# Miniprotein binders against Mevalonate kinase, part 22

Target 1, 378 residues: Mevalonate kinase, of Arabidopsis thaliana (Mouse-ear cress) (p46086)
Amino acid sequence: MEVKARAPGKIILAGEHAVVHGSTAVAAAIDLYTYVTLRFPLPSAENNDRLTLQLKDISLEFSWSLARIKEAIPYDSSTLCRSTPASCSEETLKSIAVLVEEQNLPKEKMWLSSGISTFLWLYTRIIGFNPATVVINSELPYGSGLGSSAALCVALTAALLASSISEKTRGNGWSSLDETNLELLNKWAFEGEKIIHGKPSGIDNTVSAYGNMIKFCSGEITRLQSNMPLRMLITNTRVGRNTKALVSGVSQRAVRHPDAMKSVFNAVDSISKELAAIIQSKDETSVTEKEERIKELMEMNQGLLLSMGVSHSSIEAVILTTVKHKLVSKLTGAGGGGCVLTLLPTGTVVDKVVEELESSGFQCFTALIGGNGAQICY
Below, E stands for the ipSAE of ESMFold2; O stands for the ipSAE of OpenDDE; V2 stands for 0.75 times the mean of E and O plus 0.25 times the DockQ between their complexes.

## First folded at step 10 (miniprotein)

Design N1 (from M6 with Y73R; at its last look DockQ between E and O 0.94; V2 from the best seeds 0.90)
Fold by ESMFold2, look of step 10:
Structure N1 (fold): chain B 378 residues (1-378), chain A 117 residues (1-117)
Amino acid sequence: as target 1 above (378 residues)
Amino acid sequence: TPEEQIEEWLEEGEEAKEKGDIEEARYYFSFARKVAEINGDKESEAKAYNELGEVFRKLGRPYDAEFWLAKARRIAKKIGDEKAIAEILQELGKAYEEMGKTEEAQEMKDEAEELAS
């Protein structure tokens, strides 16, 4: 039997950093996917005693005997709680880490360890100790801040949950899960994110699970309904950054300059709310007029992010390049490197700007934002 | 080997495309593209980009098709593969046509014909 799932990455349209200080942020799904294929072997198959994880897009494979997994992560089928998401205890996490260490991961690939741990946790708690081959491939660039860990957790959980659906029918395409299963999926994905990040906000997994857009303010997540298509050029600067240090830097600036930074955070809050309103509006305003308003808001948001100290020379180089082509850009996420979003208005071709950006060593993708969340395919 | 994996995915993508399963074709061509890029396989990169262009055009997204086809064109020109260039230009012409960019579409068709002359 084979079940496929996919989940989108995400971007932050507005409000990153300021949201830590009470402002509104808006995040959206992008149609760059992480895919998970789950295959259960026939009862008499040669691999009937193993769990195998294949990261084929980076040519890595991991395999464990079921006996070894059961020894490290003891549970009884009577305690298996598919419908009741649970946190991974510190003790269990240590046991899982031993299983991962036994796979002799190359040192340059050690950054994968937490993702593999999350895979083992989610699989054993949702499926139990059954043999399978799980294939994971992602269109998202690794380490780029586009929600790779959340997309993995969501896609994996979707595949695992979908494997137990009794009413499944053969289909010719991707379908969404119902609301009850999406809620369960998001809760499990959040538990997976805790293994990878410790204290996730819940934004990334919620966007990846439900798709479309969300508004986040003071710990509260609200789902939005986009009523317009938005197309972005996403430029990966390939510059790594320390998110914790960047967040701390903004907080320190707010302590040193409380009145100025309060005004900055208030301006971002207004930008985020206006952006959310434009995207949700059902009025007669043309897409072109909405695009011009969004363009201006993105430009303003980038200026405010610069005033927070979270831009970077690589980000500014992307911005200067896109301005030559009459396009507006802003950083997305933590800044200090990472990815840059460039709005692509209706009718925009990108050959020349992409050639210039890639010749400078950056990596480019196009994406539609605000689309599908988690989907399954039988 | 990476070369074998790329070839396998390109073949599976073509099979999916012929069956009309465009989303499955996207899957295979996306990952053939990714592995080809990592391994510096320029011929496979150009083919994967061209196939992604056709996939996105068939998904009704000619502007995203243009993105991939432009990348295919740049690589195919760099390696001097005139047959690949002609194929890419035909697909790019179709993408421009779907955008309503009639002059650009005609330029691509004319250039592709010139290469075949």
Scores: ipSAE 0.868, ipTM 0.942, lowest interface PAE 0.7, mean pLDDT 90
Fold by OpenDDE base, look of step 10:
Structure N1 (fold): chain B 378 residues (1-378), chain A 117 residues (1-117)
Amino acid sequence: as target 1 above (378 residues)
Amino acid sequence: TPEEQIEEWLEEGEEAKEKGDIEEARYYFSFARKVAEINGDKESEAKAYNELGEVFRKLGRPYDAEFWLAKARRIAKKIGDEKAIAEILQELGKAYEEMGKTEEAQEMKDEAEELAS
C-alpha cells in the first residue's frame, strides 16, 4: 500500500516583527511542496522488520530495525492514539535522540536531527511499530524561512493519517482532507513543530495544513479566503540569518524608541489589515488596481521593516534589481537575509529579472500565493 | 548515485507525462531538477527545467512554464546545446501563445527553426 501527501510552504506577506509586538500579520501558502510517500511492505518482503526514511532530494537514507525502535521508545498501548495529539515528553525525546545519534549523521547534516526526531515521534505515535519506507522530498529550500519544517510536519502527518482512511473514500489525484481530519492534522503537525522549534506560534503549520491565507494577531489565527490570484517571485538570498538576534534587535530598538516604534508597529498593523481586506474583497475592482494597491503596501511595509533595522545588503540588492524591472519587493520572515518577495503583476514574464538575480548568486522561484493546503493522493 | 537517481526520475517523469499524470510528472521533474542543481549536472538540469516548462503548460500555467523554460534556455545556451535550445524555444513559443503574446511566440518559433536548419 502506498499513500502520498504534500504540504505547501509559507510566506509572510505582511506583519513581520511587528506581530511580536501585537500587530496583525498575514501569512499565505505557496505552491512549493514537501512530498511524503508512505509505503507499507508486504509481510513477505525482506524489509518487513525495518523503518526506512529516504530523503532522496539530498541523497540520505536512514533505517532502523523495529526491534531497536521498540527497545528505545517507551511504548504503552495507551500511547497509540491518533485522535488525541499530545506533546512529546522529554524522556521520549531523549530516547528518540539516541536513535538519531545511532545513524551517525555527518556534522554538516546535524540540522536534520530535529526533523528525524520528529519523524520517528510522529510515525510511532500515529502508526506505531510497523514496517514502512517513507520517502520525503521537498521543493522548499531548507532553512530559507519558507516554512519547510512545518511543511514536513504537515505532509508527514497527512500521509500517516491518510494511511488509516478507508480505500473506499480514495479519489483519483490530489485531494484535500475534510475539516475534521485537517484539525487533527494541524494539531499533530503543531506537536511536531514543537520538537523542531520548541515554542512555535502555530502559524506555519496552520498555513501549511489549511492553505490559502491566515491573519494572525496576538495569538489569534483567522483563516482567510483569497479572492484574487497572486503570483510572486521568491528570491532566496542564500544568506544565513540569526532570527533570534533580529527579533531581539527589534525589541531593543523598541525599548530605546518606544513611541516611534509603536508608530511603526501600528503602521504595519494597518498595512496587514488593508492587505487582508484587498485580498478578501469581492468588489468589482479590477485585479490590476488591486495589484497596484498591494504593490504600494508592500513597498511601505518594506520601508517600515528597514526602519526596524532588519533589512540586509543582500535584500537591498534584490530590491534594487527588481526595481530596475519595475517590480516591487519586500523581505519575508525575519530579514537579515533569507527570502524576498516580488509581486508579479498579471502578464509579467520573469526571464530577464530572474537572469539578473541568478547572475548575482540568488535562487529564484515563482509561486502561486494562497493555494491549497495539505493534500493526499492514494 | 545522484546521477542514477536523476536519470530514474527523468524516466519516471516521462512515463507519467505520457500517461497524462501531470502532477506525478511534476513530482519527478521537480526533484530531478533539484538534485541536478545540487550536483552541477547542467545537462540534466536543463532537461528537467524544459520538462517542468511543459508540465506547467499542461497545468494551464504558461507564466510558470516561461519561468522554467527561460531557465532551461539559459543553461542550454551556456553549454552550447543547440538542439536543446531549439526544443526549448518551441515550448516557449507555445507558452507565449498561451499567454496571448503572439509576436513573441512567433519570434521563438522562428529562432527555433533557424537553429534546426
Scores: ipSAE 0.909, ipTM 0.960, lowest interface PAE 0.5, mean pLDDT 94
ESMFold2 (binder alone), look of step 10: mean pLDDT 84; pTM 0.817

Design N2 (from Zd with K10L Y73R; at its last fold request DockQ between E and O 0.97; V2 from the best seeds 0.91)
Fold by OpenDDE base, look of step 10:
Structure N2 (fold): chain B 378 residues (1-378), chain A 117 residues (1-117)
Amino acid sequence: as target 1 above (378 residues)
Amino acid sequence: TPEEQIEEWLEEGEEAKEKGDIEEARYYFSFARKVAEINGDKESEAKAYNELGEVFRKLGRPYDAEFWLAKARRIAKKIGDEKAIAEILQELGKAYEEMGKTEEAQEMFDEAEELAS
């Protein structure tokens, strides 16, 4: 039996950094997917005693004997709680870490350790100790801030949960889960994100699970329905960033300049709210007019992010390039590098601007904003 | 090997495309592209980009098709593969037609014809 799942990446459209200080943020799914294929071997197959993880897009394979996994991870019949997502204990996490260490990851790939740990945990909690081959491939550039970890957790959990759903309605192609299964999916994915990030906000996994867009403010998540198509160019600067340092830097600036920074955060809050209103609007306003308003909001938000001190020369280089082509861009995520969003108005071809950005050493993607969440294919 | 994996995915992508499973084709070509990029296989990269262009056309997304096809064209020009350039230009022409950009489409078709002559 084979089950396939995919989950989208994520971008922040507005509200970066300010959201930590109580402002509204807007996040959206992008149609760059992490794919998970789950294959259960036949009982007569030679590999009926192993769990194998294949990361073919990066040419890695990991394999464990089921006996070794059972030895390392304490399992009781109560541990299989598909319907009741629970946090991974520190003890279990340590046990899983031993299994990961046995794979002898090269130092340059040690960043995968948390992902592999999450895989082992989710698999053993949802499936148990059955043999399988799991193939995980991602269109998302790893470490870019496009929600790759959340997409992994969501896609993996979707495949694992779908394998247990006996519903014969093998529809042709990719289908979404029902609301009940999406809720369960999102809860498990959140627990997976905790293994990777410790204290995730839940935004990234929620966006990846449900798709479309989300408004976030002071711990409250609101699902949004987009009523307009948005297409963006995503430029990966390939510049590493220290998110913690950037967040800390903004907080320190807010301490030094409390009134000014409060005004900045309030302006970002207003932008996020207005952006959400435009995207959700069902009025007779033309798409072109909405796009122009969004462009101005993006420009304003980028200026405010610059005022927070989270821009970078690489980001500015992207912005300058896109401005030459009469496009508006803003950073997404923590800044200091990472990815830049460029709104692509209806009718825009990207050949020339992409050529120039790529010649500068950047990586470009086009993406639809606010698309589908987690999907399954049988 | 990465080369073998790319070849396998390209083949599986073609099979999926022939069967009309466009999303499956997208899957295979996407990762063929990704691995080709990582390994510096420019020929496979161009091929995968071209295939993705066709996939996105079939998905009714001509602007995304243009993105991939334009990338394919740039690579094909760099490696001097005139046959590939001509094929890519034909697909670009179709993408521009689907956008309603008739003049740009004709330019692509004319250039493709010049290369094929």
Scores: ipSAE 0.909, ipTM 0.959, lowest interface PAE 0.5, mean pLDDT 94
Fold by ESMFold2, look of step 10:
Structure N2 (fold): chain B 378 residues (1-378), chain A 117 residues (1-117)
Amino acid sequence: as target 1 above (378 residues)
Amino acid sequence: TPEEQIEEWLEEGEEAKEKGDIEEARYYFSFARKVAEINGDKESEAKAYNELGEVFRKLGRPYDAEFWLAKARRIAKKIGDEKAIAEILQELGKAYEEMGKTEEAQEMFDEAEELAS
């Protein structure tokens, strides 16, 4: 038996950093996916006693005997309940870490450890000790701020929960989950994110699970309904960053310049609210007019992010290049590198701008914003 | 091996495309593309980009098709593969037609026929 799931990455359209200080942020799903394929062997198959994880897109494979997993993480079947998400205890996490260490990851691949731990925990907690081959492939670059860990947790959990469903009458490829199953999925995915990040905000897994867009402020999440298509060029600068240091830097600037930074955060709050309103608007305003308004808001947001100190020379190089082609860009996420969003208005061809960006060593993708959340396929 | 994985995914993508399952084809071609990029396999990169171009055109997204096909064209030109260039230009022409860019489409078709002759 085989079941497939996929879950989108995310971007922040507006409000990053300022949201830490009480402003509104807007996040959206992108149609770049993490895919999980879950395959259970036949009862008489030769691999009937192993759990195998294949990261085929980076040419890695991990395998454990079920006996070894059960020895390290003994769950009583009477205590397993997939409908009741639970946190991974510190004791259980240590036991899982031993299983991961036994795979002898080379040092350059140690960044995978928490993801493998999350895989083992989610699998054993939802499925138990049954043999399977699980394939994970992702269109999302690791560590670039596009929600790769959340997409993994959401896609994996979706596949695991869906494995008990034998048939859907829809029969048309990828299917969305109903609200009850999305809520369960999101809660499990959040618990998986805690293994990877410790204290996740819940924003990334919520966007990945539900899709479309969310508005968030002071810990409150509001789901939005997009009423227009949005297409973006996403440019990965390939520059790593220290998110904690960038967040701390903004807070320190706010301490040093409280009046100025209060105004900056208020301006970002206004920009985020206007952007959310435009995207949801059903009025007579044309898509082209809405795109022009969004361009201006993105430009303003980038200027304010620069004033917070979270831009970077790589980000500015992308912006300079796209400006030559009359396109507007802003950083997304923590800044200091990472990814840059460029709005692609209706009718925009990207051959020349992409050639210039890739010639500078950047990585480019196009994506639609605000689309599907988690989906399954049989 | 990575080479075997790329070949397998290109074949699976073609099979999915023949069945009309365009989203399944996207999956296979996307990951053939990723592994080809990591391993520097320029011929497979160009083929995967061209296939992704066809996928997005069939999904009704000719502007995203142009993104992938432009990448395919640049690589095929660098390696000097005239047959690949001709195939890519045929797909680009179709994408430009779907955009309503008739002059650009005709230029692509004309160049493709010149290279194939």
Scores: ipSAE 0.874, ipTM 0.946, lowest interface PAE 0.7, mean pLDDT 90
ESMFold2 (binder alone), look of step 10: mean pLDDT 86; pTM 0.830
ESMFold2, fold request of step 11: ipSAE 0.861, 0.874, 0.866; ipTM 0.940, 0.944, 0.939
ESMFold2 (binder alone), fold request of step 11: mean pLDDT 85, 85, 85; pTM 0.818, 0.815, 0.816
OpenDDE base, fold request of step 11: ipSAE 0.904, 0.902, 0.899; ipTM 0.957, 0.956, 0.955

Design N3 (from N1 with I22Y; at its last look DockQ between E and O 0.96; V2 from the best seeds 0.90)
Fold by ESMFold2, look of step 10:
Structure N3 (fold): chain B 378 residues (1-378), chain A 117 residues (1-117)
Amino acid sequence: as target 1 above (378 residues)
Amino acid sequence: TPEEQIEEWLEEGEEAKEKGDYEEARYYFSFARKVAEINGDKESEAKAYNELGEVFRKLGRPYDAEFWLAKARRIAKKIGDEKAIAEILQELGKAYEEMGKTEEAQEMKDEAEELAS
């Protein structure tokens, strides 16, 4: 009657921006989750004719009658196939947008509209027109580049797919999905991401679904297996940015300084490959020695990102603070604000550095890197 | 209302904690924390941070417990809640003990007992 799912956010550990120019990048799951609870009412329940979406962590609730949903998104059982992911057509998306508009979303919350549209699409295509209450809560800060939209799509799809599983599988705490179901989950999540982002790369939903780490280069995604613990301090600068403008700026610099930038992109490629090798290594090298090597690679990568022009005064303020505490940091994602990663070597205590960062108006979290992907709990 | 929601989640988190379901407790305390932060409820914020500290300690992650407990301590000091400070210091002492930081653990315990007098 009830199923829960969760899916992790992500970070880019190395190689952002340069990957647009043919270099390798490494992305990883973080153990900050988006959670989805799916609850079906009893047949005699008083609300057995409605679909309700509750965003309890931001105190919002949306509800539609099944009759209204059927009018906007006609049900045809012959076309419903949860095992075959489908794209949402422009016409269907416009119909869904009307359903969202009817909820009178506050103007300051209009950024939620594409996520609500994705919810309606995925629900109706996977479940159909059954009444339910769906609760979504997220530990991920919105708009910070930590993969909140992908985590939503993955967790939601996981809950929806799991609702059709036999009662014999209930009651075992959080469990992972097998590879076949993860592939189906990831394909549906990608379709959800297309509604939110138009043309997503597939990187964020893949990391969120499978967990651990991935390497990507020239459109090719390779799954990695981490063989060492990694712990990070994640600092949200609360500064928004225009990702397309930052990406374009790097390309323009490459046109103006082609030989210098070619060398920069090659250096980042080498850093990313070396990082991937270190995290996968099974040799006798101690975790402490591997941490020192990763620390140096992160420092080098940040210097190269600065040379690409994608840092920001807020990012540099975080770095200056963490350097005082002998910690190494780099931006993650597009830069120009967003989030900053700081490596926390084994034994590191963060009270003082977090106090300084938060007193400056930044938001901090700690996270383990490369953990589980999507999980289900009955 | 947000206040009712925080109270319910703190209760559900406590129930999960008593059952030993620390992953479930993490869920409830994480969202009590988030709503308390958004609504400026400093008392609930400190309580949620302290509960997250205990949960991460029970999950075998004393360094992450230290992160949450240090946040709890700072906000409890700002609002002057000496009872909360004493509770937070007891949990922080346990986290330091699990790290093998015996001197720091004893300092936390001593300060907590001084405040309780």
Scores: ipSAE 0.870, ipTM 0.943, lowest interface PAE 0.7, mean pLDDT 90
Fold by OpenDDE base, look of step 10:
Structure N3 (fold): chain B 378 residues (1-378), chain A 117 residues (1-117)
Amino acid sequence: as target 1 above (378 residues)
Amino acid sequence: TPEEQIEEWLEEGEEAKEKGDYEEARYYFSFARKVAEINGDKESEAKAYNELGEVFRKLGRPYDAEFWLAKARRIAKKIGDEKAIAEILQELGKAYEEMGKTEEAQEMKDEAEELAS
């Protein structure tokens, strides 16, 4: 039996940094997917006693005997509760860490440890100690801030949960989960994100699970329905960033300039709200007019992010390049590097701008914004 | 090996495309592309980009097709693969037609014919 799942990446459209200070943010799914294929061997198969994880896109394979996993992870029959997501205990996490260490990850790949840990945890909690081969591949560049960890957790959980769903609902092609299963999915994915990030906000996994867009304000997540197509160019600067330092830097600036920074955060809040309103609008306003308004809001938001001190020379280089092509861009996520969003108005071809960006050493993707969440294929 | 894996994915992608399963084709070609990029296999990279272009065109996404096909063209030009360039230009022509960009479509077709000759 084979089950496939995919989960989208995520971008922040507006509200970066300011959201930490109580402003509204808007996040959206992007149609760059993490794929998970779950294969259960036949009982007669040679590998009927192993759990194998294949990361084919990065040419890695991990394998454990089921006996070894059972030895390391205390199995309580009560722990197989697919319907009741629970946090991983510190003890269990330590036990899983031993299993990961046994794979002798090269130092340069130690960043995978948390992902592998999350895999082992989710698999053993949802499936238990059955043999399988799990193939995980991602269109998302790892560490880019495009929600790759959340997409992993969501896609993995979707595949695991789908394996328990009756064959009767096997439709042709990719299908979305029902609302009940999506809620369960999102809860499990959130627990997976906790293993990776410790204290995730829940934004990334929620966007990846449900797709479309969300509004986030002061811990409250609101699902949004986009009523307009959005296409963006995503430029990965390939510049590493320290998100914690950037967040801290904004907070320190807010301490030094409380009134000015309050005004900046309020302006971002207004932009986020207006952006959400435009995207959700069902009025007779033309797509072109909506796109122009969004462009202007993106430009304004980028200026405000610059005023927070979270831009970078690499980001500015992307912006300057896209401006030459009459396009508007803003950073997404923490800044200091990472990814830049460029709105692509209807009818825009990207050959020339992409060529110039790639010649500068950047990585480019086109993406549809606000697409489907987690999907499964039987 | 990465090379063997790329070849396998390209084959699987072609099979999926022939069956009209363009989402499955996208899966295979996406990872063929990614591994080719990582390993510096420019020929496979160009091929995978071209295939992605066709797949996105078939999915009714000509603007995304243009993105991949344009990348394919750039690589194919760098490696001097005239046959690949001609094939890519034909697909670009179709993508531009689907966008309603008739002039650009004709330019691509004319250039493709010049290379085939």
Scores: ipSAE 0.899, ipTM 0.956, lowest interface PAE 0.5, mean pLDDT 94
ESMFold2 (binder alone), look of step 10: mean pLDDT 86; pTM 0.834

